VHH binders against NACHT, LRR and PYD domains-containing protein 10 (NLRP10). Designs and how they scored, part 1

All scores and structures are predictions.

Target 1, 318 residues: NACHT, LRR and PYD domains-containing protein 10 (NLRP10), of Homo sapiens (Human) (q86w26r167to484)
Amino acid sequence: SLVVLQGSAGTGKTTLARKMVLDWATGTLYPGRFDYVFYVSCKEVVLLLESKLEQLLFWCCGDNQAPVTEILRQPERLLFILDGFDELQRPFEEKLKKRGLSPKESLLHLLIRRHTLPTCSLLITTRPLALRNLEPLLKQARHVHILGFSEEERARYFSSYFTDEKQADRAFDIVQKNDILYKACQVPGICWVVCSWLQGQMERGKVVLETPRNSTDIFMAYVSTFLPPDDDGGCSELSRHRVLRSLCSLAAEGIQHQRFLFEEAELRKHNLDGPRLAAFLSSNDYQLGLAIKKFYSFRHISFQDFFHAMSYLVKEDQ
Unless a header shows other numbers, all headers, positions and changes below count from the first letter of the chain; antibody chains are not in Kabat numbers.
F, E and O stand for the ipSAE by ESMFold2-Fast, ESMFold2 and OpenDDE, each averaged over both directions (binder to target, target to binder). V2 = 0.75 x the mean of E and O + 0.25 x the DockQ between their complexes.
Where letters were taken out, [cut] stands.
The coordinates of atoms that the task and the answers printed are left out; those that the model quotes come from them. Centres of patches stay.

## First folded at step 4 (VHH; framework vhh_vobarilizumab_d1)

Design a1 (from v12 with T103V)
Fold by ESMFold2-Fast, scan of step 4:
Structure a1 (fold): chain B 318 residues (1-318), chain A 120 residues (1-120)
Amino acid sequence: as target 1 above (318 residues)
Amino acid sequence: EVQLVESGGGLVQPGGSLRLSCAASGFTFSYYAMAWYRQAPGKGRELVAGITSEGSTSYADSVKGRFTISRDNAKNTLYLQMNSLRPEDTAVYYCAAQRSFYVWGTPDYWGQGTLVTVSS
């Protein structure tokens, strides 16, 4: 069977997909139905050394000794979760689609079209913008839409995010009294950004005097919370301005070269220390041949676009 | 060098509680899914509880409502709070880290294990 799970950026489709793999592993989801469940991040599949099914399986298993013959013995007992189909066919790249697909995209294309492993099960997550590129590849698919947080789900998220009940109540009260913030928190990713910002303000004993009015203000509030001005009057070499400019440069290069994963060397080129910037960047280790290599990506999918847009404004400052 | 070091195991009476800890080093802890496995004498290793890098948790049916998995990314530490312990919970408990999210049941990294004995 083939299921398409669609939702706007940050609606929790990746979180849901990853939890499904964990629930399968603990025996609580699809008990006895699948022998293997493969989680494939579409933005990361471009790192494959070659576009062969065997290479994909080695990559998903984290080693080159994966028993390909055993895995493929019963294709009907396999589930592939293709997370983020829109990462393969972004609107920016749609103008180039007639020039042909990359070899790495071709393999996933064959899986979706049911030409490769036609009896396996597929779950595909995507943003709605990419549906017109996905629909021609589909034979028979069940479509599921992820709605944003309900009022009750937003309240529960705040309660879960904060370890202190009084802080949770305070934060939710602030957001609930601002229609723009409250509506924005329908998007789980934006809800996380808002909660992170409020927690940072409360940690520093600050009164929330002015609330964000749009998505740009929300991201700027988050940046200001986790990258505040140097209290030592700019004696630090890693001043706020320098770090912000470096993040903008990294984002701009990523968009220019159509990359969403960055090597440690690329971060060092921009004078960025990935682990110290955990509020903005996440990392994972990937098996490339016999080596394990670390890659970084922006934590929220909108951060790269946001920092890229800011790259023009920040460069105006001396 | 990657290391996962378990602690907190010991002897406890039925109905008692125990908290296991796993100290991680040599990799970016916050970006890995973490899990607790256990192996009883003469049995294979089984997944008891798992937690994704995003904090989503899942439990084997045998431990639901009794065990709680949690993580502290600032301390690079994984925890397992075990309540209402039963003799059948007696096993060596292993901490595990996984990037590929349980595809083949083969974690990327394993700890050495800590023994939990539930007996009067």
Scores: ipSAE 0.013, ipTM 0.530, lowest interface PAE 8.5, mean pLDDT 74

Design a10 (from v12 with S53W W104Y)
Fold by ESMFold2-Fast, scan of step 4:
Structure a10 (fold): chain B 318 residues (1-318), chain A 120 residues (1-120)
Amino acid sequence: as target 1 above (318 residues)
Amino acid sequence: EVQLVESGGGLVQPGGSLRLSCAASGFTFSYYAMAWYRQAPGKGRELVAGITWEGSTSYADSVKGRFTISRDNAKNTLYLQMNSLRPEDTAVYYCAAQRSFYTYGTPDYWGQGTLVTVSS
């Protein structure tokens, strides 16, 4: 079977997809139905040395000794979770030639079209705008929409996010007293941003005097809280503005070229220190042949969208 | 150097409680899914509880309602609160870290393990 899980940016599609893999592994989801469940981050597929099923399986298992022949013996007992179809990166021309890919097809397209492993089960997550690209690949699919957190789910999220009960109660109290923040937390990605911001404020001993009035203010509050100190040893506002401008430039380049993974060298081109920007960027080490390379991505897709939107305003202010 | 160091294991009576801790260092803890595995003598290693980097949790049916997994990203520490312990819970408990795109059961990093013995 094939299921498409759709929702706007930040609606918890990735969180749900990752939890499904964990729930299967603990035996609480789909007991006895699948021998293997593979989580595939669509933005990372471009990093495969060869666009071959065997390489994808080694990647998902984290083990180049994974028993591919045994895994593929019963395709009907396999589930692939293709997370973030809208973030599927276009292979470069050189990589296309190196990987032996068709100009119009990729391994994931062959899986979705049911040309590769036609009896396996697929779960695909995507933002609605990418449905135009996905629908032509589908023969039959069930669609599920993610609408966001209920009021009870928001309360549960705050309790789960904070390990300290007093900190959780304080954060939820602040949010409940602000109608704008409370409503915004219906979007799981915004809920994460709000919780991260409040945790940062409380850990720094700051009193929350100014509360956000809209979603842009929420992101600005987060950015202002976690923007790194001046690397030149001064108390310069110019340093913070420069970092913000660089993040906007990186996000704009990524969206324009349909890229979501960035090498350390690219961050340096934008004058960004990846490890010091952990509040905005996540990193992972990938084994590519004989080399291990570090790639960065925005922690949440909404950050890349936010910084891209801001890139026009920041450029005008020069 | 990457390290996962477990603590809190010991001997406890049936019905008792223990809290396990796992101190992580040498990697960016907040980007990894974390899990507790256990292995009893003569048996295979099994996944007991897991937690994603966002805090979503899942438990094996045998421990659901009795065990609670949690994490503190500021302290780079993973916890397992074990209540209503049974003789069947006797095992070496292992802390593990892995990336969310990996199949569970193939952790990137393992701890050395801590022994939990439940007997009268």
Scores: ipSAE 0.014, ipTM 0.525, lowest interface PAE 8.3, mean pLDDT 77

Design a14 (from v12 with Y102W W104Y)
Fold by ESMFold2-Fast, scan of step 4:
Structure a14 (fold): chain B 318 residues (1-318), chain A 120 residues (1-120)
Amino acid sequence: as target 1 above (318 residues)
Amino acid sequence: EVQLVESGGGLVQPGGSLRLSCAASGFTFSYYAMAWYRQAPGKGRELVAGITSEGSTSYADSVKGRFTISRDNAKNTLYLQMNSLRPEDTAVYYCAAQRSFWTYGTPDYWGQGTLVTVSS
């Protein structure tokens, strides 16, 4: 099957696409249906104009020793998530024209046209403006329009997040009175971060006097709440900064290599203790064939995006 | 076309220093982990030093404390500063790029190599 998720900027399409990979890995999405799910960032993969299928699989896995023959044995059990089709079109056409060549189809276009791996499943995210260029490539597709959280969905989310109705009402009132927070909560991941931050503030008996002015401030408020200086445990301000830098490094590596799941050894190489960072990282056991392996992921996929963005600011200061 | 072009190799006396450079083109350099490998006559290629896209470094025990790997993302260039060189450091040095530092030995891209000879 082929599904197109469309929506304007800020509707959480990328966050949704990445969460679908995680939900599949945990067995909560499409249980028993796919053996492999490949996340393809169209923004990044434009560099692989003339790549072959094997190279795309190595790119997605981050592993040049991935068992390509085994992966391709049952193409109907593969799902490709092509994130940001609108980023794909212009770079491919511009590069081909600069070579003085007639445009020829990339591997991704062959996948969309169902000429390569015709029985695999595809999920494509795109902005509406690119639909006119995508439509000629499609034979049969189900379209889903992503609007983000409606006002009613935001209210429902707050009610579901807080077990105490009075806390839910107070938190939602704070958000409604701040246009920036209210609009930001259209993105499900930001909605979760805002609710988590407010719950932390209310549980600590703190008065919310200053509210975040942008998405970066929202995440900084969360970090400040759940990674404070430790007065009693022997942690200093230096320890806090070291942990923050390590989280930024882990997030940057994950995004650059298109990985959302990390083994404990990977956390240890970044000097991170998964269980002690439960505010930022969660762990789950995943079945890989006959083996059960523990993987860590950022508690919400938006944290990986946030810490990745912060990693550039940290590197610029060095 | 993806290219990794090494330079800075040559003949040097024991105890001397050399700085290797690797100029990268045709891919988004800042997204890739980079590494230096070497191959001595009659031996397989071995990892000498690696650097992640975030700047974290790793070294083979035989070169730790003597070699320093670094990168300049603005110039798309990888460096290897080699100090206190020994005759056993004589090898062809290869620049390599890959998306994950956990799978060293299976790089996405290789340079053509530059010869380093340590001899009196």
Scores: ipSAE 0.000, ipTM 0.102, lowest interface PAE 15.6, mean pLDDT 72

Design a2 (from v12 with S100D T103I)
Fold by ESMFold2-Fast, scan of step 4:
Structure a2 (fold): chain B 318 residues (1-318), chain A 120 residues (1-120)
Amino acid sequence: as target 1 above (318 residues)
Amino acid sequence: EVQLVESGGGLVQPGGSLRLSCAASGFTFSYYAMAWYRQAPGKGRELVAGITSEGSTSYADSVKGRFTISRDNAKNTLYLQMNSLRPEDTAVYYCAAQRDFYIWGTPDYWGQGTLVTVSS
């Protein structure tokens, strides 16, 4: 089956796609129907040197010894999530005629056209502007629009998030006065982050004086609330910077290898421990055969994108 | 406690009509997208019709032009008007509610279902 998720920038289609991977891994979505789910970032795939199916599978598995023959044994039990099809489109007239399609883009086009692995399932996310390039490749696709929250739905979300009416009114007033923040709240996950940040400020008795100007500022405000700098000189065993670098490293590793669930050993490997992590990571017990195993995940899946992006800014190379 | 309670199912002759209702409680109804799903014996559940919080509707090809989905936010009630019924419409019909994203097939809440039988 082939599903196309379309929506404008910031409508949560990448967040939804990643939540689908997480829900599949936890047994909530498509139970027993897929042996493998491959998350393919179209933005990152353009960095590959060669464009062979085997190499795409190695990339997705994060292992050049992945059992390709075994994986391809039942292609009808495979799901590929192609995230950001619009990232494959480059409108440079002079170069377009000279270069043709890249080998990597050719492979993805063959998958979409059903020439490669015709019985596999595909989920594609894209901005509407790229639909005219995608539509000629499609056969029997189901189209789904990610609409995001209307203005009325945003107001209701704030009212439902805060039990106290005065807190809800104050939070919504702050958001309404900032056009960028208000528009960002069309994404339900951003509404959650914003409400959590404002609630954290109010619970700590802090006055909200400055408002975020963009999505990065929103996440930074959340981080500053739940992982504040040591302004009174109190020595914490984990410095703010160390925790942030560790979260960035975990997020980058997860994105690179299509992993959204982490074992306790992996958190220890990244020096992630302590009560401060409760704001960023949550845990659940999963039944695997006869065993119960604890996994951790980012509290909101948008945090993985944020920390991955932040890793480019806080990276220090000696 | 969230509840979705369906009513209006029954036995009807081919070409007949039925109106299904779903009474919702325990959540802010007007905030949720609502849908009707059905499950015929031996088959999986399939989406029949959906309506967003803004009132936009969508229908499965098999029922388009015959079924109409609507909602009454003042009464916290979802409706499905079924006209020109066919034997293949025989199924248990489920009311469903979903939040956050407009994507059909991922309901947060389900009703217990109401049986519709189309037979001579």
Scores: ipSAE 0.000, ipTM 0.118, lowest interface PAE 18.8, mean pLDDT 71

Design a6 (from v12 with S58R Q98G)
Fold by ESMFold2-Fast, scan of step 4:
Structure a6 (fold): chain B 318 residues (1-318), chain A 120 residues (1-120)
Amino acid sequence: as target 1 above (318 residues)
Amino acid sequence: EVQLVESGGGLVQPGGSLRLSCAASGFTFSYYAMAWYRQAPGKGRELVAGITSEGSTRYADSVKGRFTISRDNAKNTLYLQMNSLRPEDTAVYYCAAGRSFYTWGTPDYWGQGTLVTVSS
């Protein structure tokens, strides 16, 4: 079977997909149904220009000695979780052409079209706007919409985040008394930022006297911890605000153009210094043809989702 | 720095019992799934038992009914109670942590291992 999970950026699709793999591996999800469940991050796999099924399986297993023959013995007992279909860029095909290779459908497209392993099960996560690219590949898919955390799920998240139940209750009380912040915590990434900030304040013995008026206030407090004033001195608030606006712009542009891996040049277009923003951005080296190229991505999926959600919330206020 | 430190291994006679412990540090223990793997001489590592952040458990068929995995989130410690031990249980036992497991080679973090020998 094939199931498409749809949801806007930040609704927890990736967290859900990863939790499904974990729950399967520990015996709580699909007991006895699948022999292997593979999580495939589309933003990373898009760079495997010459990928073959065996290479994908080695990558998913993290082991080039993985038993490919055994894994493929019963394809109907395999589940592939293709996370972030919207991250499979059209530019991938253009990059393939530029390398002097014939345009070929990517391995992931062959899996989705059911040309490769037609009896396996697929779970695909995507943003709704990418459905126009996905729908031509689909045959009889089930669609599920993800709306983010329910009120009960937000309460449960706070309870599980804090080791001290009294701290959890205090943090949740602070958030519940702020309608904007409470609604923003429907986005799992924002929930993480809020809990992380409040835990940090409590562990440092600081008293939370002021209630944030919006999620940006909390985010600015977090940002100011990792974005100190420039060496030139003076306008630290303007400097932090400028970097925050640039990070929001990078996140929004990336999502709008289905890009989640950024080259150094793209960061510079937004006046961002990747190495100096290690608290927010991580880098990995990828081999493209004969060249090794560095790409940046938001360090945690929660950061990109948070910056994008902030852009969305600003549009709603207008 | 993430660390997983195993203890409790040793020599035991067939039919005996051992309790393994794994002390975790450097991450929020309660959010991670935890597992015990083992590796016998000349063989690959295999999953013995796993436990989710919520406490749900999974066991290899060869140890079902004999081994019990448990966790103490307040102490950041994972346990494996091993009963009715057999010579084929002889292996180095590894503690592992991860948010996503694939079938082979994918725990995010590994301990250094503790040796369990079942022999007369």
Scores: ipSAE 0.000, ipTM 0.119, lowest interface PAE 17.4, mean pLDDT 70

Design a7 (from v12 with S58Y Q98D)
Fold by ESMFold2-Fast, scan of step 4:
Structure a7 (fold): chain B 318 residues (1-318), chain A 120 residues (1-120)
Amino acid sequence: as target 1 above (318 residues)
Amino acid sequence: EVQLVESGGGLVQPGGSLRLSCAASGFTFSYYAMAWYRQAPGKGRELVAGITSEGSTYYADSVKGRFTISRDNAKNTLYLQMNSLRPEDTAVYYCAADRSFYTWGTPDYWGQGTLVTVSS
């Protein structure tokens, strides 16, 4: 069967997809239905060494000795979770004008079109805007919309985010008194940004007297709290503005080229120090052939969207 | 070198008005949240009014409807218009700058203060 999970940025699609794999592994989801469940990050598919099903299976298993023949013995007992169809990368090097798909992206399209392993089950997550690209590949699919946190789930999130019960109560009270902010927190990624911002304010001993009135203000509050200080004293705001502009440039280039993983060299090109920007960027080590290589990504996909939008606002007109 | 220089304090009768100014230099004024604090005789410093880099304002309950905070980014100047002054408004008023673009609470920079006395 084929199921499409759709939802806006930050609605917890990736978290849900990863939890499904974990719940299956522990026997709580689809008990006895599948022999293997493969999680495929569409933004990471470019890292595959070859555009072959065997290489995809080795990647998913984290082991180049995975028993491909045994795994493929009963394809109807396989589930592939294709996370982030909207994040499939376009080639940065465009050898032919208006090239549509890379060979690695084509492998995923063959799975979706049911040309490869036609009896396997598929779960695909995507943003609604990418449905126009996905629909031509589908023969029959069930669609599920991810709407975000219920009011009960927001309350639970705040209580689980803060280790201090008093801080959790204060943060939730602040959010509940602002209808716009409370509604925004139905998006899990926004909820995380808001909680991180409030925690940072409380940790610094600050009193939150004004709350964000819109989504841009929410991200600005977060950025202003966690942007690292400069050693230049009174000139620190110019240094912070420079870092903010660089983050906006990185995000804009990433969105323009449909890229969500960045090498250290790319950060350096934008004058960014990855370790100093841990509030905005996360890093992971990936095994590429015989080498381990570090890649950075925005901690939340909505950060990349936000910084892209900000690229027009922090640009200097001189 | 960061400097915040207050002016406009003085003696005024109850019910009168004063306008305080704070001239800022040594930092990019438009990126900072700005605030006015006061310290009354025998009390600690308290936040009176704040304005974010985006122009959103906060007022302590004791001054709501009477005081208006504003900023002029072209002149790097912060203002506090104080109307219907009361004896309990008597204090040294301090200009403060906070690196938080949106919020205020723990200022990074302080002015030297200007005395406001409300008495007959």
Scores: ipSAE 0.000, ipTM 0.236, lowest interface PAE 15.2, mean pLDDT 73

Design a9 (from v12 with S56D S100G)
Fold by ESMFold2-Fast, scan of step 4:
Structure a9 (fold): chain B 318 residues (1-318), chain A 120 residues (1-120)
Amino acid sequence: as target 1 above (318 residues)
Amino acid sequence: EVQLVESGGGLVQPGGSLRLSCAASGFTFSYYAMAWYRQAPGKGRELVAGITSEGDTSYADSVKGRFTISRDNAKNTLYLQMNSLRPEDTAVYYCAAQRGFYTWGTPDYWGQGTLVTVSS
């Protein structure tokens, strides 16, 4: 079977996909149905050196000794979770028609088209904008739209985020009275951003008199919480502007070159200290053949989009 | 120089409690999914409890309601609170760290294990 999970950036698609792998491993999801469940990050697949199925399995297992023959013995007992199809990079071939996938990308397309391992199960996550590229590859698929938090789940989230019941009630009341914020909090990632911003305001003794009016304002409020203009141990105004400019340039370079993973050297080129920017950047170790290499990425994909958009405002100031 | 060092194992009577700890070093702990596996004599390793980098937890049916997995990212430490222990919980318990959730059961890093014995 083939299932497509669609939803906007930050709707928890990746969190859900990873939770499904964990729930399968503990025996709570799909008990007895699959021998192996492979999580494949589409942005990470660009790091593969070869387009062979065997190399993908070595990548997924984290070692070159993975028992490929054993894994492929019953392909109908395999589930591949292809996370972030919209992030899959492809060049265009010249001449007659679009053919334009790298060998690594063509392997995923062969899986989706059912030309490779036709009896395996697939779960694909994507943003809605990429459906035009995905749907021609599909013969029969179930589509699930991730809407995020219900109204009751949003209320529970605020109660869980704030240990103090009075702070939780105050924060939720502010959000409920603003339709844009209330709707935005359907997205778990944005709900966290909003709660973090409100907590910062309350801790500084600030009365929230003006609330964000759109997603850009929400992200700007979050940035202000973690890179405040002035506080006891925070960034100075000049340092804040420098860090923001550097994050914007990193995001712009990433989008320009269709890159979502950054080496430490690239962060240094942009004057960024990855570990000290944990509010915005995460790191992971990735196996490239026999070597293990550390890469950084924006903690939420929406941050890369946000900082890229801000890069035009920063450039205009120069 | 990655290390996972377990502690807290020992002998306990049925119905008792133990708290296991796993001290992590040499990697960015907060970005990894963490798990507790166990291996009883004559059995393979099984995933007992897992916690994602975002704090979402999952438990094997055999321990659900009795065990609680938690993490302290400031201390780079993973915990397993084990309550209402049964003789069948007797096993070597392993701490494990995994990036990317490619496949649970193929962790990037393993601890050395700590023995938990539940007997009268």
Scores: ipSAE 0.016, ipTM 0.551, lowest interface PAE 7.4, mean pLDDT 74

